Miniprotein binders against a7ua95r516to809. Designs and how they scored, part 135

Target 1, 294 residues: a7ua95r516to809
Amino acid sequence: ASLSLLSISDLVPDLQFIFFWMSNAIEILYFIQQKSPAYMQTIELMDDKAGSKESLLSATISANEEAMTILEEVIMYTFQQCVYYITKTLYVVLPGLLDCNPFGTEPSSEQCRRAAGVCVCAVCVMPEAVRRVVSVFQTTSDLLQQYQVHSEIQSQMFAYLFFFTNVSLFNQLIDKGPARGWFQRSRVLQIQASVKILLDWAKGAGHNHLAQKFFAKFCSTVTILASPPQQLSQMSWKALCAEHPSLKPVQLHRILTQYQLMAELGPLPIWQPSSEDEAYIYRTVDLLESFENH
Key: E = the ipSAE of ESMFold2; O = the ipSAE of OpenDDE; V2 = 0.75 times the mean of E and O plus 0.25 times the DockQ between their complexes.

## First folded at step 8 (miniprotein)

Design ja4 (at its last look DockQ between E and O 0.74; V2 from the best seeds 0.65)
Fold by OpenDDE base, look of step 8:
Structure ja4 (fold): chain B 294 residues (1-294), chain A 86 residues (1-86)
Amino acid sequence: as target 1 above (294 residues)
Amino acid sequence: SDEAERMAADAIRMIEEAQRLAEQGNHEEAIRLLLEAAEIAARSGDPYLIAKVALTAIVIALQTGDEDVIRRAEEVLRRAKELMRS
């Protein structure tokens, strides 16, 4: 109940706090890394007063290692807190993406945060359900930029968020898709269009490679389901495996089975798994993606 | 120099005391001590000591619920960063 009311806007103050300290911790880490060699060299050039030099060097190294360890822990902690808050908001808004009809003419009632008045930016013309998802990512991006968080950490953040999004959407589609009618071609096309808008945003935000990589499984699923029966029925199991390497055999088999049911196709011998894959198609434990594998 | 070594030793002691105070929940006194330690750390010439001051301020800020302590931690951090650039 309480999660349904959580918006990314409500979390901005908390995220700002965390990003501030995370960014500064990273800056201090780099400071130590840059100054350490020069300082050690300075110690090495000092006159050796009765073994004091080695002791000082050892103490300095140890102190540096300790400081680095604590900084890494702080960075990891703050990173995890950010991810925790952001993924909670994603969890709330992602189901709406699967139910979204992007071809509908419903005007977005919310004004662009970046412009006073009527904005025709790509975000403002998005369907509300897509805009809500994009808003989470955009807010995250804006905060990372505002606090000048190191590019590697930004990339890791988006990698995880895209991973989480892919897992969430994929699992929902596989588990609830048949019952919700999401495997119907018309609905699949809506989902495909909605995801394309999200991917286009990611491309515009400079995260194209990450988005393509981490959304591959969900995109492959949607691509298969969106394929016309005449086209898909000509593709062998082996060809489908080759075109969609992100899908496990059990996942591909499940998708094809549901496609057959939806399209009222009889059994297709060409979709039969190879003898090598036959043992794997029954591994139902591998059907849904895990959030822990990242 | 002997003076730099003394300053380093003093800074270390002050940082350690600030850490102990923070662990005891006395974040206000801890952060006050860190602000003093920052200047001594910088004068010692040891870049790790000023970094430790900043780090300790970050840790306190993340552990405290007191807005005034957080603000003072930001001040310590700002001062530490100024000294890192000097």
Scores: ipSAE 0.654, ipTM 0.895, lowest interface PAE 0.8, mean pLDDT 90
Fold by ESMFold2-Fast, scan of step 8:
Structure ja4 (fold): chain B 294 residues (1-294), chain A 86 residues (1-86)
Amino acid sequence: as target 1 above (294 residues)
Amino acid sequence: SDEAERMAADAIRMIEEAQRLAEQGNHEEAIRLLLEAAEIAARSGDPYLIAKVALTAIVIALQTGDEDVIRRAEEVLRRAKELMRS
């Protein structure tokens, strides 16, 4: 049976189901890696008096190739299904990260918890929207630990989840930010604080290196937008490109244009793109990031 | 040994028949054959054959939405893993 015959929709409702089978496939890979060398050596050391050694070697090679093909297909399919389910959930909760206020003195009633007449959420700076995103990552981490999924697969999972989160947040901010007021300084500072909570979680979970690598674009964007006007207006286009290599020229130009508008820096351009970058800036198709690992 | 070679040949035939039955939607008979194939694969000493039994069970479980078939596939996987430890 080919994995191409499996229906994606049949697997989507139960993430634990998929993690269970993925974990078992990985365990079988470990078994093959552990037993294969000894078995091959046993065959190589056989007396070939009846011509059986050549037949057995041929059969063993064929069996190994077939088992490894099925194993690779199962692991890849289950990994992709887990990613699909998790990212579908993330897509729904991520926009809330851009609207929440971690500096709020009067937290929402849903986040307010009373104990002996005291509001516990008055000292809590993690907004519900941030908590929802962290919960998706924590649940993923818990499931990977529960089913004892190999650390390399865990790293690949979080690499993609951070990549997806970065692209989703960046695209939301760039595309919808002006209409939603997200480029206003007070809102940018709120976004920066919310992102810091998420990055702190990743560091605590042992994924600091992955978070730094895959959140680079969104972090650069927020860092630029949070910069004081006096500091940012003194930086050249070349200096900004050098500090934020993850941003494409068209993306950097869009961010700086919005910054000028919101900071009321006037109608004249402060940042002058190079001739090469200026040509690229007009390619609007490159403004938003793709979710494809291209 | 000659016995191990015969066990390997038997296991291969049973696994291939189980895969064919699963493709036809006859999951119950496929699982029954996989349980028998697991015992024979273990006796062959060939780690790839017992791995293939376990992997075939995983594929059947992922392919079906039937809780009874999933439970039976888990039984095959459990047995194959027991044999892997022996």
Scores: ipSAE 0.506, ipTM 0.853, lowest interface PAE 1.6, mean pLDDT 80
Fold by ESMFold2, look of step 8:
Structure ja4 (fold): chain B 294 residues (1-294), chain A 86 residues (1-86)
Amino acid sequence: as target 1 above (294 residues)
Amino acid sequence: SDEAERMAADAIRMIEEAQRLAEQGNHEEAIRLLLEAAEIAARSGDPYLIAKVALTAIVIALQTGDEDVIRRAEEVLRRAKELMRS
């Protein structure tokens, strides 16, 4: 697969190849697990008078260790290759979530035009930027199901994809948000709506628990930024830390600082960190998340 | 029995040779040898040996860029899975 591919549909043949072989490797794992106890017991119950028990047991233990080594390498390699291709596609489409307007007022399809007398949002297709991200997740889900990949591996795959999505969106919002105008309230509400559509997909696909866990940092950020100034100004630093435990002190401080600037809430800080948290609110090395924390 | 031990030893030698051939880039001969090894591994009664045949074929399929080798690796895997079910 070429790194120049920008669409998940262009990577489907490569992903089909990898999922086929991964699924078969996992199937071999379950075969070994199913057969191993009974076979080892059979060998251990053998009469050792002819000396064949010791030789067979030694060879069997060695074969098991070698097979499990190969299996682990295959599963790790194929998982990493899938993640590599999927996240490269995901990386290209994720920034669009921060720039799109899910509240578009003009119908975008013939179905929407024919239903001019109904609510526009109820009859319009998913915004294109959101659709591109959902397409990556949906294609991944379809392939995992098509190749009957075990549910545990499917969960690990989506745990990583949601982790990657959260890190990518959070880092871009924090790093580029001021210059891009993403901290403006109307923009934040649009971002919140776009993420809601994505979370609804995750719930419908059976991944709600994983999405809630791995999107927490980005969702907390957007929730804070979307809060009305009157409501947020009445909350203490301690209360905000307790309500948003996914945010590090430096991250929460940055978000509140940007909020205060964009809401024009005066020249002095409103939220007073505890003395111990003050040691951490300026740790810029902790501001952005690492893609390797998973 | 001594026959099962002999067949296990034969399968081990064949699998190891197939792995060496694959490391040298001779995937076609490695796959041919694995198909033969599958039958012997299954007759040994050792589930780890037939699993190792299947896994080695998977490794070759993932490493090669040759569509003919991939197709033959699929044949080895298919046969190994049939033997696992017997």
Scores: ipSAE 0.583, ipTM 0.878, lowest interface PAE 1.1, mean pLDDT 83
ESMFold2 (binder alone), look of step 8: mean pLDDT 86; pTM 0.842

Design ja40
Fold by ESMFold2-Fast, scan of step 8:
Structure ja40 (fold): chain B 294 residues (1-294), chain A 86 residues (1-86)
Amino acid sequence: as target 1 above (294 residues)
Amino acid sequence: SDEAERMAEDARRMIEEAQRLAEQGNHEEAIRLLLEAAEIAARLGSPYLIAKVALTAIVIALQTGDEDVIRRAEEVLRRAKELMRS
């Protein structure tokens, strides 16, 4: 019940309010850009040569700079507010993605029966936890389209939302994963399937490039954990680092160590760094990613 | 001209006074001054002053929790946008 209170649909009126003012500020920006050349030309063509024209030009440039400064502040503030409310909702729904099972139980034969002799299954394949995350992204896309927000700003917003999602999922998996059983192979395959649904949504929405860029760390982590033990044991530490450049050495070492424990691969670590690599690993103190821009 | 410079300064002062009045909770007088400043800005043909009127209304709306104040700020924004289109 408490989770539904934080759904994106509950925030739509508040988001509509902020997007409304943001879109109006952007429209004002476009109007200034459209009208400015003609207005400046009017001043430049004035007959007054007594220094009055010079003063007026200086005052006009100052007025333009002041209006642009306020405009940029308003757009930045409203953008940050939208991101804040959207990411706050994402933060609540994202952990569910790590616990859901997209393979689920098979629909019963009863659910696949329909009157009038047509056999169709009424069960939706997408888990509710994944739907909640997709709903946040879709609602954001719908609002950006409703208020005709420029594509550059749309791209910036989704870049930040994907960045936030990546950091949140990565930190949850690394910090809490071992205790929650998320490093178990069966659970990792479920996580991989759920993430694929998010990436497919992003591709369909025209954000494939942003998704590939900003989900790299979490995708690398899931790829390693979903890899067969035999495949990973054939790779050297150097090869693993080269294949997963988005992961810090300490992060990669933690992931591989947990994988070895969960997969019961034997008593000795297969992915043991050299003495040089070990020194490099311990140069890096930060295991978890920061929400520095959040 | 001298008169145009005086009108621009008057409009600028009206916008600044409107912001102060809104901060003090006198939203009715703030809106009145913004609408008056918008008409002066329109007569001058200054896109920057019209924009500043509209932006001040947006700031007032974002800072308030009062639906009536928001509605009045929307009236100022609507008028400013009409002037920008004309």
Scores: ipSAE 0.659, ipTM 0.905, lowest interface PAE 0.9, mean pLDDT 80

Design ja41 (at its last look DockQ between E and O 0.64; V2 from the best seeds 0.00; counts 0 for: pae E 1.6 > 1.5)
Fold by OpenDDE base, look of step 8:
Structure ja41 (fold): chain B 294 residues (1-294), chain A 86 residues (1-86)
Amino acid sequence: as target 1 above (294 residues)
Amino acid sequence: SDEAIEMLEDALRMIEEAQRLAEQGNHEEAIRLLLEAAEIAARSGDPYLIAKVALTAIVIALQTGDEDVIRRAEEVLRRAKELMRS
């Protein structure tokens, strides 16, 4: 099946399988961690029959370490598989978020139409492109909850998914934005509104801090591009760096250069990079975000 | 008792052999052997043995494409978890 037709719903059975085993592996890991100290104490309290105690203790420690290592590998493997499937689906739906007009009258979702009533839930009133992205996150949340996955693993999952989403959206916006017209003010405002809906969902889902942290770069970019020329032209390079610390100098310079071109602004000396940053603005290798640093 | 130690040693050997069989792709024989080990684990009440049985069931389930083996692994896991709660 072409990657373009893959929905999160199609992956639910596979994800359910992986989440089931992941959750159980975590449960067993905690069980071992809780029981091991008591078991070791029990061995230590045994009468020392001629060197047998030390040997038994050593064997028990080694066996526990091995079991823990295998469990950690299983958890890591299942986690990576989940991330792979979910990010594959995100990859398909995320571009639609940048092209979305949230101010348009898009018809309500087919899923809510199958229920005999007009659902007025926050998801049902979302633009289709936003709803598709939110559906991936919601399905992930529902599965994590269904299988009672440990809260730390849930947090790590969402941290990675938000990271991936931010990198994907940021890179697309920087690379394709000028050609796609996404730097036009009207389009930027649409993107800003769409992202706000996503962030509002994340807030409602209890992931506000993670969302704010991991979407910072994309949000900063959108905020700069959404700023009126009259306002942005009054901000110095140093002030913009301070206001948007998530952006590298090369990224900020690229955004401002494209903004200047789009807004038909003449050269703005106030946006000139500092002497300290001047060497960094030409590091094009740092322009796009990497998926590897997470 | 010496008999209890021997039983534990036997169960451990069975689990190790099940792991080896699973690594070789013989998941059906692995899960069969693991089911036998699970019965011994249930009788012993040893938490480490129970955990090893459960872990091995997870590993087999993740490696196999056989739905029957997966179902049997789930059964082993369920039983192990029941013992973990006792």
Scores: ipSAE 0.638, ipTM 0.884, lowest interface PAE 0.8, mean pLDDT 89
Fold by ESMFold2-Fast, scan of step 8:
Structure ja41 (fold): chain B 294 residues (1-294), chain A 86 residues (1-86)
Amino acid sequence: as target 1 above (294 residues)
Amino acid sequence: SDEAIEMLEDALRMIEEAQRLAEQGNHEEAIRLLLEAAEIAARSGDPYLIAKVALTAIVIALQTGDEDVIRRAEEVLRRAKELMRS
């Protein structure tokens, strides 16, 4: 179906519904944690005149365990539904980020076109493809704030979204990059600038640590590909592995091979894998990342 | 203690019956029973009963596409939240 059918704006009512119920479930969790000790103490302090105090305590403990089990299931279900809807939208818009030019100042809306002679707004200088990705993250942040979802759950959600974004962009670049010209230096620099916009958004939103952790693989890939030939040729395989520990040997080898082809450097022994890494490269066909890994 | 145990058991039976009725499509009776269970929870001050009433309403809402049922489940949740603030 059409890409326009999967805009984040179209999903806001469904997301509001799920965030509402998730937020209420989390509130119930905190209520139990807050009230349980005092209630248990009340039972402990009862006069045991009829010998029923121990029965009430036992029943209360059982009720707590049942409530916690249901609560965990509800929170997990609603969290997974939010992630499903958001990542489904994200999957549609992410490939566009690899094909856009952030160095252009093409106005994307009527307001931006009218204002071009007077001022340059952030929206006017941001490529539409990058704006769509940022819009998904911003809408998620707005919904989490609107429903006052606890900061720990917010962090878990953005960890998942950044993980998904990293895997999607990395797989697209590695798998389709050679055929689409994405490994050409001019294109890599455009991709690097676009990624910086996403990372700057994450920093502004208070998620810098999560972004650094979960974007590491894609950022390492783009950093290597954006390196000048003079700089990269001075780095050994060992130095590149140490600088980019998020990349598997097979992934680093593919990236460097594509770099050599695009730069027309010919065969160079300076990027030779270690015997241990070479054995791993030849034993595995797992070049692409799984969307199911945590 | 005996009265508290009886209230807990009565409320739990009502919640179980409400879940069964909701599964059979009788949402009106299910919601009525949940609201009655909430009043027992209010009298007992038992936080686990309040929580279970609220959670059951959330589950019903998440499993239905019927806006009328969702609205009624929100009524149960609103009552449970009033009790949580008490």
Scores: ipSAE 0.551, ipTM 0.865, lowest interface PAE 1.5, mean pLDDT 81
Fold by ESMFold2, look of step 8:
Order: structure tokens, then C-alpha cells, then sequence
Structure ja41 (fold): chain B 294 residues (1-294), chain A 86 residues (1-86)
């Protein structure tokens, strides 16, 4: 048995194998979709001298159904295996994003500092912890391009990776934030800057809409925590719910409680939950997100 | 029309036998049958038969850890893809 930590670089050979066979399965799917109408029309135009046309159509439909069933299972299996390997590496590197300081005094790469005084590499200006997360996403993107995986499947993969990232970061912030000091103003601003770098990567990679959708809960949390007290204390519970629909009542309530402690604010009447939400702010089963929602 | 049904049945029998042979470890004969089935499928013009040959090779490659078997499955896939382009 091995308990060694896995980097994305260690997993590339396994990912290349799975991506190769997955991409070929997807190619077969599109071949069937492209050729099937013409082939069925060819059968329909055949001379039906012996009345065999209906038998051939029936056999062809049966063979197609069997092949499509197995093909869909193969694509699902290979997709899940890719996600398994990639999220295993994400799980290891994501916690560092909450502890890093993106406002460092030096570039994070010595190679970029020694160049001709110009750093053109965006990765070199990132904090080390953010670079590790971006490296997982970038390696995934490079492999999908290398094997010419269909754009729909690429989108589905990044949808899941962003979902996983959001759940992991949100749960860690909520669960460990008080003990780790992550609700302190300086830490929240550092986290906000680190997330901005990650969102900029996603936008540049063509995944902006997926990132906006699947990071919404974590981003809403950080936005609230980064808000100045004068501004946030003037926003009612209803206004906060309307601005942050991705947050469940128990989650919003917990975030506001931590904000009150950080800002040394007493209870505010304006943050009293609406009557509709009062029953839900203590549902601790809804506080943390499940990785099984996807 | 009857000849087309016979070609379909012949190709499917070859694919099923190839799957059985691969499970028994006889990959040399399994590959030969898949390549023969691909040629029958190409002559029939049935895209589902060509796809089933390629899919069988993919399943074999995913279920084995043997590099020689994977290379043999890749050979079948390469041929099926060539026929898909013609």
C-alpha cells in the first residue's frame, strides 16, 4: 500500500491513458450520430422485393441500441476515472489557497525574476498555493486539448471540477475558519485576491460562465466577509438573501455571526431573518455542502 | 436485403467470439476476428457495426493492464477509424 502524496504530474500517465480511450469513445459516438440518418435512409430506399426491409431496419435499430448503451457506459466510466484522479490532487492543494498571501514582496518564481527584467508568465506572479491549483486546472485543460476532446465533455469536466473546488473551499472556510483566523479582515482580503486570480484563469480559459455558476457560494461568502461594516450593517436580511441567492439561510446566518465577531458588532435587528427563513437558520444538516450533489 | 442481414449477423458473431476469446486470453485470434469484422462492416455500410468493432477494442483496452493487449486493441481501433473515414 502507498500513502505518498500525489501531484498532478505523477498522475499524467494515467490521465493520458484514460483521456486517449475516452476521446476515442466520444469520436465513435459522433460517427454514429453523423452516419445513422444516411444509413437508415439507404435502407428505406432499398428495393423491397422479398419484404426483408423491415427485418433489416429492426435488426439495425437493435444493434444501435446495444452499442449506444455500452458506449454511454464507457464514456461515463472514463469520465468518472478522470475526475477521480484530478479531484484527488485538488483535495491536496486547495487548503493552501485559504492560508496563502497573494500580496508578497517578490515574484514566486526565481526563473521569472532572473529573466531580462520582464515577466511575461502569469503563473510566475501567483502565490505558490494558487499556482498549485491553477496547475491542476491548466494540466487538465492541456490534456483535453491534446486529445481533442469534444467541447461539451470539456465543459462538463470543468463544471464538476469547479463544483468540487467550491464545496471544498466553502466547507473548509466555514468549518475551520474560526480556529484558523480566516475571518480576520486581512485574511479575507488575501483570500479574495487569491480567488480573483483563479477566476481570471477560468475566464481566460473560456470557462467564465461555469466558474460564475459553480463558485457562486464561496464567492458570495467572501464578498460578504470583505464588505465594510458601515455598508454591510445597512443591508437587511432580505437584501442579503436577494444579493446572495446561492447561500442557504443557515449558511448566511453563520457567515453574519462570524462577521459580527470579527467586526466587534453586537446583534443587529436589520439582520433578523425573515419569517420564511426563521425555521431554517438552525438546520445544521444544511450548513456544509455535500460532494455528492453532482 | 437478405445479404445485408447475413453480413450483419456474420459481423456480430465475429465480434461476440472476439470478446469471448479476449476474456480467455487469446488476444491474437480476438484481434484477427475484430479486424475481419471491421472489413465486413465497411462493405455493408452499417455504421453501427464499425462502431461496435471499435468499441470492443476500447473495452478490451480499458479492462486489461497488459501493454501488449492494449497495443493490439489500439491496432483494431486504428483500422476501424481508417474505415470510418472512407
Amino acid sequence: as target 1 above (294 residues)
Amino acid sequence: SDEAIEMLEDALRMIEEAQRLAEQGNHEEAIRLLLEAAEIAARSGDPYLIAKVALTAIVIALQTGDEDVIRRAEEVLRRAKELMRS
Scores: ipSAE 0.522, ipTM 0.850, lowest interface PAE 1.6, mean pLDDT 83
ESMFold2 (binder alone), look of step 8: mean pLDDT 76; pTM 0.713

Design ja42 (at its last look DockQ between E and O 0.84; V2 from the best seeds 0.00; counts 0 for: pae E 1.7 > 1.5)
Fold by ESMFold2-Fast, scan of step 8:
Structure ja42 (fold): chain B 294 residues (1-294), chain A 86 residues (1-86)
Amino acid sequence: as target 1 above (294 residues)
Amino acid sequence: SDEAERMAEDALEMIAEAIRLAEQGNHEEAIRLLLEAAEIAARSGDPYLIAKVALTAIVIALQTGDEDVIRRAEEVLRRAKELMRS
């Protein structure tokens, strides 16, 4: 219980430990990839004296397989541990993002600061709740750079973190949104602005492609909820689905239905799908499920 | 050479013994043995042996809760990496 109350800063020593050993395991993998071909050629070019050449080749192939197995296990274990600690921290800070107001925050240089320094920007406003989420991503980025982790593994790490963030935010918005007032027009615009700050951070960090890919579902959901109800009611179901391809038809239908039912939004035009639209809506599986099922 | 072949066999036996010592909780003796194994592994010319020393040190560090054992495992890794570069 107490561990879930820790900030990302409290976990830095544990993360440094794990990143250090992961980085070294990756370096050993690189060493084997570089040395193995030359060593195998040395064996192949040896004179076959007492029949030792074939035994040495067999032993070398076995040694390579053993080394690869251990490396895979070590790298996978350390990667999973990093993801576990980071996502556990994200889980605690993410709900705050849905409740913050980036438009009503006091003007402060501190709200424009990044983990590595300060950003002098007249339009840069970052609420406390958003800064807490950004701090988790920035600390992860800093640690990956500190230990010179290969860019492919860095990309895999952020893909996983963005995927987790997307699923967590989407599930919370759909499950708790109506009761918390998050579907109200003013609140949705605040959420949209907060998410834009996260996406802008990701773009600045070199992860724009991953952010666009893995935040697509939550971004589509927020875009729909931020759209004027009158505009949505004028669109055909086919057009709505085409504009939001990251949402399954059943998910889109549920979002629109929930949006129409919100008392806080006032009277809304009734959306009426055609018979063809209804068949399309109910053809796919409902994926409003936990992280494990996404 | 015959010397390199004997060194490879010696290093392999030392690494196996170090792993058994670590499994028994005798990490201090396992680490001391790994440092000796690293030198012999490097002289054997077999890149898989020096890699195995380094990997064994990483596994010991990840499995232990003892700061002193972790520090000593880092020493093994540092030495193995120096030998890998040479």
Scores: ipSAE 0.693, ipTM 0.916, lowest interface PAE 0.9, mean pLDDT 79
Fold by ESMFold2, look of step 8:
Structure ja42 (fold): chain B 294 residues (1-294), chain A 86 residues (1-86)
Amino acid sequence: as target 1 above (294 residues)
Amino acid sequence: SDEAERMAEDALEMIAEAIRLAEQGNHEEAIRLLLEAAEIAARSGDPYLIAKVALTAIVIALQTGDEDVIRRAEEVLRRAKELMRS
């Protein structure tokens, strides 16, 4: 019954704990990288009277390898735990993007009422479903900055979150789209507008390149579905593959089949796969995406 | 020097004992010993010893569910980081 069983606000204490220890492990990594050359040089300048210089150098190399191994394991573990908590909340809120109408104006925004008489109308124009997703991303960004997590790790975090978002939205659209009426043109335009708001957030947050890269499959899908029938029907299969390289042949074929049905362009197939792609359009195991990164 | 080598040996033994204490569930004693080891490790001049103190504190904090142990592990880490920057 509850679509908000797991809220990002409820997870902030756990995320603060994990980010604190992850950021400190990263700092220790940088300490070792900064100090290791000088310490190695100190050993090399030592008087080698008893042959202990070579033994000390060997022990130092071993200590460095041990420290690097432990640090990498700690950083990977804490990163995966952060992603686990965050994606559990994303999984709950993402489906609402496919059902909301961003062109609808709703009075009495929840956020405006809670602002105690201060109306922040720029925030209030964002649909609630979009606000919930943005809140997860914004909270994540704020925590990463609060704990001074290195920019490389912040980029990797958002790369994964955008990958997860793309997989979740794409799979639901492909799997449930026919039953939910999501392939209707008016509905696709609403979905496209909602995702644009999310992409605008990513651009403003400095993650435009990552969002463009990792949302490509879902964005290609909605671009095809939003296309005017006269324009799309004039394009060959080869041209569509070239324009939408993120889509697998089975995925493109399914999208075009649903488009032709909903646009009522007749039962005769308009788009014929190339000979090399023909073997792939029936691979239903490849239709939906895995949540695991390759 | 010989004094720095003795300090390094002392710090290593203290860290090893702290690890054994933590494995036995004596996290409070392990953390106290790590805090002492941090000072000695810093004086030894061996950067890997103070890093090992900090790493041991992080591992304890991630394994335990005890808020007092976590808070004390944070104290060890804060002190180790301060000494690392000296």
Scores: ipSAE 0.482, ipTM 0.843, lowest interface PAE 1.7, mean pLDDT 83
Fold by OpenDDE base, look of step 8:
Structure ja42 (fold): chain B 294 residues (1-294), chain A 86 residues (1-86)
Amino acid sequence: as target 1 above (294 residues)
Amino acid sequence: SDEAERMAEDALEMIAEAIRLAEQGNHEEAIRLLLEAAEIAARSGDPYLIAKVALTAIVIALQTGDEDVIRRAEEVLRRAKELMRS
């Protein structure tokens, strides 16, 4: 199927399979970790028949270590497969988040998962583009809960998905934003509102800390761009760096430069980078975020 | 007991053969042998054997494209988990 037609619903059977085995692998790993010490103690308490005890203990330790290693590999493999499938669906739906108008009357999706009728739940009143993104995360959450995946693995999954989402949205905004008009204040406010809906969902789902952490760059960018010219023009480079520590100097400089162009502001000496940052603002290699840093 | 040790050894050999069969792509025979090993592991009460049976079931399930083999792997896993809780 073309990437453009891939929905999270189409991947649910595959994800269910992977989550099932991942969850069970985690449970077995935990079982080994809990029972191995007691079992080793039992061996240690056995009568030493001609040095057989030491050999048995050594063999048992080695066997447990091997089993744990294989289980960890299975968990890692299944985790990576889940991430691979989910990120493919995110890749398809995330661009729509930047283009959507959350203040417009978009037709409510007829398909509420919770009610056969007109549902006024928070998800059903979402703009379609936002709902599609939220649906990916919600489906992931539902599956993780359904298969009782360990909370640490759930946290790691969402950390990566939020990381991926932030990198994708940030890079698209920085790279395509000027050409797409996403730096226009009206469009920025739409993006800000859309992201707020997503963050509100993450908060409701219990992932507030992760969302705040991993969306920091994108949120900082949107916050700067949403700021009125009268307010932003009063902020020094140093103040902006301090308020938005997630942004690299080159990124902040790019955002401010594009803001200046969009707002038709003359050169602002107050936005001039410090002597310390001056060398860094030209590091264009650091402008876009990498997907490899996670 | 000498009998428990023999049972454990037999189960380990069966699991090892199941792994070899799975590596050869003979998942159907692998899972059949693993079901037998699961019964022996159940009798031994050895948590390592139980875990190894369960692990092998997972590996077979992830490698096979056969739905019947997957179902049998789930059965092995279910049995192993029952034993883990006892």
Scores: ipSAE 0.461, ipTM 0.824, lowest interface PAE 1.1, mean pLDDT 89
ESMFold2 (binder alone), look of step 8: mean pLDDT 84; pTM 0.816

